# VHH binders against NAD-dependent protein deacetylase sir-2.4 (sir-2.4), part 35

Target 1, 292 residues: NAD-dependent protein deacetylase sir-2.4 (sir-2.4), of Caenorhabditis elegans (q95q89)
Amino acid sequence: MTSVYESLLSDYPDKGVIGKPEIRDTETEIIEKLRTLYNHFVQAKQTGKPIFVLIGAGVSTGSKLPDFRGKQGVWTLQAEGKHAEGVDFQVARPGVSHKSILALHKAGYIKTIITQNVDGLDRKVGIPVEDLIEVHGNLFLEVCQSCFSEYVREEIVMSVGLCPTGRNCEGNKRTGRSCRGKLRDATLDWDTEISLNHLDRIRKAWKQTSHLLCIGTSLEIIPMGSLPLDAKSKGIKTTTINYQETAHEKIVETAIHADVKLILYSLCNALGVNVDLGDDLPDEVPIPLKIS
Key: E = the ipSAE of ESMFold2; O = the ipSAE of OpenDDE; V2 = 0.75 times the mean of E and O plus 0.25 times the DockQ between their complexes.

## First folded at step 16 (VHH; framework vhh_7qbe_3)

Design x1 (from v3 with V28F; at its last look DockQ between E and O 0.86; V2 from the best seeds 0.82)
Fold by ESMFold2, look of step 16:
Structure x1 (fold): chain B 292 residues (1-292), chain A 122 residues (1-122)
Amino acid sequence: as target 1 above (292 residues)
Amino acid sequence: QLQLVESGGGLVQAGGSLRLSCTASGPFYAMGWFRQGPGKEREFVAAISYSGGSTYYADSVKGRFTISRDNAKNTLYLQMNSLKSEDTAVYYCAADYIGFSDYTSPEEYDYWGKGTRVTVSS
């Protein structure tokens, strides 16, 4: 349950703005905005400067995991004395949105993908680890504190904040001797700092990008939530895809208020990018919008 | 349009104290102070992460200067105690929205203020 993850987090008073009204663009508005986004993807391929992608919980709602700040989000419903509906993290499967993002990556439009999600679905869909930055961690990982080997678990690790789990590393050091280092969880708590390695990787990728695409995030959590401010100062245009107004609605080039999977799947269709949907989908395949 | 504005500089006797402030236009993740003395190169003074959990100091100021920030006000501070004549410089606020591992390198910071003058008299 997503509620289990929330229960692992420490109490933190500044959760940002929750419960904003949903906005639904008309089909005409969506098509116009999607054309603008399409042009950025075409230019990224032509110039060799890829799209920088930031994803949040809204990408995983098609996998039946609730978001946090939306109408049915964990924090919104808690404020109303209610419980969010969702599946166990362990049974959640990548949906149309994750598969569309992978397809855009395979086609060379996207290189670095930054996820704020801890659900592990970006790895599960097949995004290569070297191109994926799980900036807030991954509930299915333990990491050795000595050699930094990663251990992918079948069940979620029941702690956050980079705390020891009580298990030992089973690997060897570079010398071939047993490591026996202590394993820790790999998921940040509210005040846990992002790893320096992640920050350096993000900065390197950010300097190479032509366009910022923020998908399913309210942009409330620092530092990733501030990327549109940095983009504006540097002349990099930003597109958001989110039902609710984000923290940076006034400064982005294009704010698309529509279903994430509809937008991403339609974009793939317009670019001629095949999305391998497979047989094990948790959500419906949308009818793509025609933008040509 | 300035995104970082320093204040609090002035003339102080050796052994005295000053508190510098830097008001930011937005929530920068990494913030720091650099200084440039007369006829010298710009040098690192101190830096701080967004949460305040990571602080960094040049050896020349350790134990005398304290960096802090107030994220509700988007303001960075430098408390300077036990000032010496060698601390005389223009002090610059520097910032970055993403952050990085090498806080001492000015090339990592994308945003800079115009500076505030600190003069320590003997």
Scores: ipSAE 0.735, ipTM 0.890, lowest interface PAE 0.8, mean pLDDT 89
Fold by OpenDDE, look of step 16:
Structure x1 (fold): chain B 292 residues (1-292), chain A 122 residues (1-122)
Amino acid sequence: as target 1 above (292 residues)
Amino acid sequence: QLQLVESGGGLVQAGGSLRLSCTASGPFYAMGWFRQGPGKEREFVAAISYSGGSTYYADSVKGRFTISRDNAKNTLYLQMNSLKSEDTAVYYCAADYIGFSDYTSPEEYDYWGKGTRVTVSS
């Protein structure tokens, strides 16, 4: 069922490097790297310059959604004539990773979150939309072309490429009249350019960033995949959390090769940030690592 | 290590053609050309989106100049045809990793080349 998204996309030959081997750091290594990341978070709060977060599919693996370029990723398996396993997007729930990110956001450490995921879980977990940039779109979102009202649907919008969905806007214009604008899907196809509004929002937030944190992403897709390069040029330090080596491994300050939820949850614990896990988690809560 | 390197500039007769290249050290999302003539301010020439699906031109060069890019080579091109004396300038390659809505604004581009000189003789 995770194949629905794949089926909606056009054929595209350049899906980046797929199937890289997974790397796993030792616990000792993880703790050391986590200390470094911890310090960045502390500094961010002290200086008032928040952490800038880039999210990839690795964040949603705890939600039982496959990643794209991992060993068991969608594109990786597709290249082998196989299908990735996972739950239906419609029934996917935010996991420990999502809730940890939310907690860090609420605590003031994180301000802007860019997600490359189209699963809608970032929004669903409760990240404010003003601080969330769904750069590749959202499978559950329709957007009015007239008033730009957003509609979150229960079911996947069965089109990509910002195409008309056939539905009309139910919003009201400033004049009090019904908008009646046409709705479009909000998910990018391979040839669909990123929203200019999103780019401007990213740039604005990027100017205020103290640290770049890339979570669960292979950093293969431009432009977000190039953020570590921009960070380096601007003197911004970068941390990556991913099982796979990225193209930017040599330029980032810290590359943590471990479970995303473990790192995020441990970070929250170390910072004294309470994570509201709720009672409907799709994944197991990890035992947080002690960094002191 | 980050670099934008322009090439292809030179002396050309009015009505002639020239092709500029800008080789980038990596994949910039937004790229464009600007130029600065003698005694003039730097001005927008042309820009192109990452996919090449969107191109922008200054009115003064529309129909004469063509911007293109090869992402596999991280290279930006400017084909200049029907060159005029007023096209004489140092041409600069500009780039940005993230991109933006206004491709014509120089302040949006975070990275710049050193420029290549184009001289059009009458």
Scores: ipSAE 0.892, ipTM 0.949, lowest interface PAE 0.5, mean pLDDT 94
ESMFold2 (binder alone), look of step 16: mean pLDDT 83; pTM 0.853

Design x2 (from v3 with V28L; at its last look DockQ between E and O 0.90; V2 from the best seeds 0.82)
Fold by ESMFold2, look of step 16:
Structure x2 (fold): chain B 292 residues (1-292), chain A 122 residues (1-122)
Amino acid sequence: as target 1 above (292 residues)
Amino acid sequence: QLQLVESGGGLVQAGGSLRLSCTASGPLYAMGWFRQGPGKEREFVAAISYSGGSTYYADSVKGRFTISRDNAKNTLYLQMNSLKSEDTAVYYCAADYIGFSDYTSPEEYDYWGKGTRVTVSS
């Protein structure tokens, strides 16, 4: 994420593996791998067992937000004594990748989407909150500590770690009286444990899935990064889309090393799913690859 | 293939101590200890959060047993002090890749070790 978000986090010594070389599959390799992924999507629709989607920072690089471990990532450049470039979170808008994911959700291929990102773009693109698990939180969100009402802000909340923000709840109790609760930020710090409610929701969705799709993540952060291990033990196949090798490269069925938006948009095209691109795109629309 | 391997069991006199270990072949998020005594059903002993910041104990062991973990070594520990004959059981390591809210329910844990036997004599 941007330098402001990184500056809010505590120091954390174990950032996983950073700085791995990028891999770029040839067009022939991409087409073969995309056919395999396409077949999982067709089966998911036919059987009514949706694709389980895990999103990392690589989905938002088309929105001009840096990732962490890529060549121009926040942690990679910091290890070289440099600063990552990117836009402010308030300026960032959903790109082709987010819109493609929404289209696949609307068409019934994806039900639950888990994001490790805190950039709020999955809400902004229109993924329904009841189908979205922001497992590390959301920089634009305040939550009442008493009644748990959520407040979506236009500007990022300048703290992490579920700390009070200094604002008060504006809602009412069930009785009609003012709540008067204090608001907190909604974004985890490194030492903040994931909500038990989020974990229970993730486990419920995980049990009904036919396929794990990991998009734009190195799979280094526990527990979400361990999902491919659990999938292997349960006979669930995994596809990754990431320029770098992930932590589980050797155990997944298909590792696609290509541009996320190219893969997702090409998948939508192959499935006959219309992607509503709108007028305010931060990135270029790819020419879809033909796989049939 | 994921493996959970317990060790450290044995024969000990009442009032004595043992330290159990459970080594996982991969990283597990939720981890805990269960036990099954002679002629009894499997029961919860202790569990620990991934960060180690939250620990949970059955009432029967509270104050005598201490659970800990070393995530760098994928290892879970149980320090058992002031052992009683009632602590005689096979002790099982249990784990899951995803956490959950009910740490005391064995049905929530997908992965189990084969157990290590602890016998406490008078």
Scores: ipSAE 0.693, ipTM 0.865, lowest interface PAE 0.9, mean pLDDT 89
Fold by OpenDDE, look of step 16:
Structure x2 (fold): chain B 292 residues (1-292), chain A 122 residues (1-122)
Amino acid sequence: as target 1 above (292 residues)
Amino acid sequence: QLQLVESGGGLVQAGGSLRLSCTASGPLYAMGWFRQGPGKEREFVAAISYSGGSTYYADSVKGRFTISRDNAKNTLYLQMNSLKSEDTAVYYCAADYIGFSDYTSPEEYDYWGKGTRVTVSS
């Protein structure tokens, strides 16, 4: 249940701005904005500087998971004494958006992906872990404190805050001996600091970035929510894809207010990138927009 | 566009106290203080994580200086007690939007204030 995650988190008063109205661009506007984004991708490929991608809950709405701060978002509804609707995290599947991102990654346009989602779908779709930074964690992940082996579980790890889970590592040490280290959950609570390793990885990738693409995120949570500000300071252009206005609307180059999967799938098609959709999609495949 | 503005510097007698402030124009994840004395290299003083849960101090200021922050005000503080002549320096506020593992390294901080001068007289 989507409510499981909520129930695991501690009470926190500052969940950012919630319940902002949805904005929808016209098709004409979308096409124009998509052309701009397309050009950034082409440039990225030409220069060898990849697109840096920040992912939020909006990417997983196609997977029938609720976002957090949207009109029907978890926090929004919680504030109203209601519960967001969606599928259980355990049965959620990668959608068109996830598969499009993967395709763009495979094609060399995208290198590093930072996800704020804890649903594990980014990993599940097949994004290499070396290029994936789950900055807020993963509900399905346990991590060894000794050898840092990662264990992806079929069921949600029922703790947050990087707490011991009671399970031991089954990995081997470099010496060939069993690690037997203690495992911890891999999901942040509100008061849990981001992994220093993740921060260093982010910074390293950030130095090589040609363009910042923020997908399905309200950009309300620090530090990832501040990336557009840093980008601007560094002369990096930013594109956002979200139905809601972000705090950085005036500073980003392009703010696309449209369906994430439509934009991503259209982008793939425009670039000639084949998206392996498979046969088990949770959402409908959109008709890609023509930008030429 | 980001602004870091230090304040609170001045002349103080040895053994005295001073409180520095750094006001940022927006939220920053990693923040710290560095200082540069006369004829010396810039050196790490103190740093603080976003939540304030982690603080770091140079050995030379441990027990005397306290770093804190108010995220609602986007302000960083440095309470300096038991000041010594050796503490005389220009104190700089440093910050970063993303954060990093090594808070003591000046090269990790992307943004710097103009500094505020602290002079400790004997």
Scores: ipSAE 0.891, ipTM 0.949, lowest interface PAE 0.5, mean pLDDT 94
ESMFold2 (binder alone), look of step 16: mean pLDDT 83; pTM 0.856

Design x3 (from v3 with D96N; at its last look DockQ between E and O 0.89; V2 from the best seeds 0.81)
Fold by OpenDDE, look of step 16:
Structure x3 (fold): chain B 292 residues (1-292), chain A 122 residues (1-122)
Amino acid sequence: as target 1 above (292 residues)
Amino acid sequence: QLQLVESGGGLVQAGGSLRLSCTASGPVYAMGWFRQGPGKEREFVAAISYSGGSTYYADSVKGRFTISRDNAKNTLYLQMNSLKSEDTAVYYCAANYIGFSDYTSPEEYDYWGKGTRVTVSS
């Protein structure tokens, strides 16, 4: 299904820097960096200014979906004439990372979550849509062009670029009549502009942010990839969690090079936040690191 | 930390043309031009989306000014044709890392250049 997504996208030459080497911090380094992040979360709770979260494909690797720009990433391998391995989008399940993010959200540490992923797992795990901005879209989503009702489908919508899907809206107008509006896909193509609504939501949330947390993203795609720069200019500290060095490595406060699920789960544990893991996890539950 | 540097301003006769440039120190999503004439408030001139697919113009410059951008060069342009005395102003480049819906609002732009002066003589 990952190949299906690739096939839906138009050809685009500038996919950012791909195939960067993976970096792994030592446990000691991770613990130290995690303490710093922990403190930001504590402060967020105390001040009432939530953590602003940017999510990338690295969050979904635990769900057995490939990332895009990693060593085994979709774009990386594509450039080599290869295909990334992973499960179909349709059968992918939220993993420890998703559930940890949800738990932190429920606990009030995180408010707004911007996801660059189109896999729909952020929504599927249970993050409220009012706090979730799927900035690059959702492969499983159709949107009415008239009333803006959203339809989550079981199968991927086989178009990108916000194109009509041929289906009609089943919603009701304010008048009580059937909307009968035309539905479109909700996934951006390379040349498709980000929704103005999404941008406004991002900006509004950004004004209330105490800390920027970038999880599992290479930060190669703008505008979201530029958030650390904006954060720096506004005096907002940034933490990144991924296996690759980003272009913003020198400007962020903390760059954690470790497993996303380990860091998030450890953070939850340290904060006393219970993570509802359920009984259908696609990945292994890590042993949380002790930071005290 | 973002730097915006305007250039291309100068003295031009009414009916003449001028091309302004704004170079950003890095890629930005939203870019636009504003201007402030003598004794006037700063006003919106033109704006352009990242892809260039969307452009916005003040009514006073529509048909005369053309905004464009080169993302490979991180540069914004304003081609000004059929210049009028009323176009005399300091022209400012504005940008934001994150886009927004209202490109005409100066409050949406977090970063500003120092401006370049355009003087149109009659």
Scores: ipSAE 0.850, ipTM 0.931, lowest interface PAE 0.6, mean pLDDT 94
Fold by ESMFold2, look of step 16:
Structure x3 (fold): chain B 292 residues (1-292), chain A 122 residues (1-122)
Amino acid sequence: as target 1 above (292 residues)
Amino acid sequence: QLQLVESGGGLVQAGGSLRLSCTASGPVYAMGWFRQGPGKEREFVAAISYSGGSTYYADSVKGRFTISRDNAKNTLYLQMNSLKSEDTAVYYCAANYIGFSDYTSPEEYDYWGKGTRVTVSS
């Protein structure tokens, strides 16, 4: 079934608030909020201080993957004794939201992109690894424990928690030296700490940001879910895009309750950023909203 | 804004024990203890990883102090045993919402408590 990933995880008691009602902003509200976000993007470009982007599972629902805490989310339905619907990870493809984020990155508005998702779609869409932090890992990766070379697989790796997979390294990809080290999965379990390298990269990028943009996340998972609190203390404004209320609804500057792909695609259109949609999208291209 | 509130300081005789607590007003990831003695710079005492799996101690306190944390309560603890006069200082709790690799470096911490005074008398 499509929730194989969830079945690999250990039990973890604090899954946060699950199954909140969806909120739909009116078109008038969306346009006003999008103008505010647009202004932050323009200012980021003018000042050279890029937008800091945090992505959650809501970015991938257009790729037909379920989220976790939404009405049809994996944990919400699990609490009701049900299973979430969707395509499996093997066939999921980047959608309009991923392609819009890539376009904003290529245009210089976004530098560092932090994803809580393990679906590998941020790599697949073409975001450079140097600017991408897969903070919880990637189900399609194996990593050599000796030389740390990464091996991108066509099929998901059937373990989590940084465990040996039973395969061996084929040589150091960085240096070209021979290596037969043991490979491990690259995805965190609940009890697995975030990589110190990832934390340092996040900290460095966070110091250079002008605006926090949280996309398709409930902001329930520590430490990334606490970024809006840190932002408020530092005078950095936050925008969220999420159908449900997030954990920080009352403290963010702008909470947009609308379809993620509609907001991101409309933002690209307003900025004059062309989104390379390619062929064979898993979702429909929205008609962009006009903000003036 | 994030607040860090230390408690448990006081006057104690050499060889005695104290237990310090620090409660954060929000969900912090990085937490550590520092101290500043009379006429000295602020120095690292102890830190603990978010999961509790790694602990770090200054050489001067290793074997005598034990750090722990309770993430559900946003609380950091320092059990101080076999106290010496040189442990006399104001003890500060430090934290961040985001982690980093060098828990011993005070410049990595953005948020600080006001401190709790520990005085060890002979």
Scores: ipSAE 0.719, ipTM 0.885, lowest interface PAE 0.9, mean pLDDT 89
ESMFold2 (binder alone), look of step 16: mean pLDDT 85; pTM 0.870

Design x4 (from v3 with I98L; at its last look DockQ between E and O 0.88; V2 from the best seeds 0.82)
Fold by OpenDDE, look of step 16:
Structure x4 (fold): chain B 292 residues (1-292), chain A 122 residues (1-122)
Amino acid sequence: as target 1 above (292 residues)
Amino acid sequence: QLQLVESGGGLVQAGGSLRLSCTASGPVYAMGWFRQGPGKEREFVAAISYSGGSTYYADSVKGRFTISRDNAKNTLYLQMNSLKSEDTAVYYCAADYLGFSDYTSPEEYDYWGKGTRVTVSS
């Protein structure tokens, strides 16, 4: 299914820097960096200014979906004439990372989550849509052009670029009449502009942010990839969690080079936040690190 | 930390043309031009989306001014044709990392250049 997504996208020459080497921090380094992040979360709770979260494909690797720009990433391998391995989008399940993010959201540490992923797992795990901005879209989503009703489908919508899907809206207008509006896919192509609604939501949330947390993203795609720069200019501290060095490595407060699920799960544990893992996890539950 | 540097301003006769440039120190999503004439408030001139697919113009400059951008050069342009005395102003480049729906609102732009002066003589 990952190949299907690739096939739906138009050709685009500038996919950012791909194939960067993976970096792994020592446990000691991770613990120290995690303490710093922990403090930001504590402060967020105390001040009532939530953590602003940006999510990338690294969050979904635990779900057995490939990232895009990693060593085994979709774009990286594509450039080599290869295909990334992973499960189909349709059978992918939220992992420890997703559930940890959800738990932190429920606990009030996180408010707005921007996801660059189109896999629909952020929504699927249970993050409220009012706090979730799928900035690059959702492969499983159709949106009505008239009433803006959203339809989550079981199968991927086989178009990108906000194109009509041929289906009609089944919603009701304010007048009580059936909408009968035309549905379109919700996934961006390379040349498709980000929804103005999403941009406004992002900006509104950004004004209330105490800390920027970038999880599993290479930060190569703008505008979201530029958030650390904006944060710096606004006096907002940034933490990144991924295995690769980003272009913003020198400007962020903390760059954690470790497993996303380990960091998030450890953070939850340290904060006393219970993570509902359920009984259908696609990945192994890590042993949380002790930071005290 | 983002730097916006305008250039291309100067003295031009009415009916003449001028091309302004704004170079950003890095990639930005939203870009636009504003201007402030003598004794006037700063006003919107033109804006352009990142892809260039969407452009916005003030009514007073429509048909005369053309905004464009080169993302590879992080540069914004304003081609000004058929210049009028009323176009005399300091022209400011504005930019934002994130973008927004209302490109005409100066309050949405977090970063500004120092401006370049355009003087149109009659």
Scores: ipSAE 0.881, ipTM 0.943, lowest interface PAE 0.5, mean pLDDT 94
Fold by ESMFold2, look of step 16:
Structure x4 (fold): chain B 292 residues (1-292), chain A 122 residues (1-122)
Amino acid sequence: as target 1 above (292 residues)
Amino acid sequence: QLQLVESGGGLVQAGGSLRLSCTASGPVYAMGWFRQGPGKEREFVAAISYSGGSTYYADSVKGRFTISRDNAKNTLYLQMNSLKSEDTAVYYCAADYLGFSDYTSPEEYDYWGKGTRVTVSS
């Protein structure tokens, strides 16, 4: 179904830099970098200014969904005439990384979470929608164009670009009148601009932020990929967690090149944050690193 | 940090044309033009979305000025036709790394150029 999503997108000639080498920090490097990140989380709690989180496809590889620009990514393998391996979007489940992010949110370290992913897993793991901005949309949603009610579907909505789906809203307006608005898909195409409502919500959350945490993203796509530049000019420090070098390697305070789930789970453990892993986990629980 | 450099200002007679440019040192998303005339406060002139799909103009310049951008060069343009003496001002380029809904409000833009002077004589 990943290839179905790919086939719904319009042609786009420049997919950015793909297939960069992976970098693997040593355990000693990881522990030092994780201590720095830990200190930002402690400071966020002490000052009441939460961590701002930006998520990319690397958060969902533990859920067996491929990323796009990694060595085994959709665009990288497509350029080689190959297919990325992974599970169907309909059967993908939140993994250790998603559960860890939710736990940090519940503990009050994170408020607003921005995801570039369209897999719906940030919503499925239980991040409240009022604190979640699916900036590129969600393949499982239809949205009423009149009242903006959301309809979560069991199957992928088979269009992108915010187009009418052919279904109608079944809800009511605030006055009690039936809405009868047209439903649209909720996923951007390459040429679809991010909604002004999403951008305004992002800006509001950005004003309250103590630290930018970018998880599983190469930071190649504008405008979200430029957040580290804005952070630097405003004295906000940035941590990245990504196997590959990001677009902003030289300007961030800390670039952690390691497994996303290991870093996030170890951080939760160090903070004393309980991660509710549940009984339906697609990946292995890592042994947390001790950062004492 | 981010630098915005305007160019293309100068002296021109009424009815003439002038093209302003603004080059950003980095990949900005929101861009717009503002101006400040003698004895006046800074006012909105024009703005354009990242894709170029939406343009916004002050009523005083609509039909005479055309905004455009070239994202490969990080450059914003303002083509000014049918210039009037009332268009005399310092023209400022404004930008932001993010977008927002109110492109006409100077408070929304975090980054500003030093300006280029346009003088319309006669």
Scores: ipSAE 0.718, ipTM 0.885, lowest interface PAE 0.9, mean pLDDT 89
ESMFold2 (binder alone), look of step 16: mean pLDDT 84; pTM 0.865

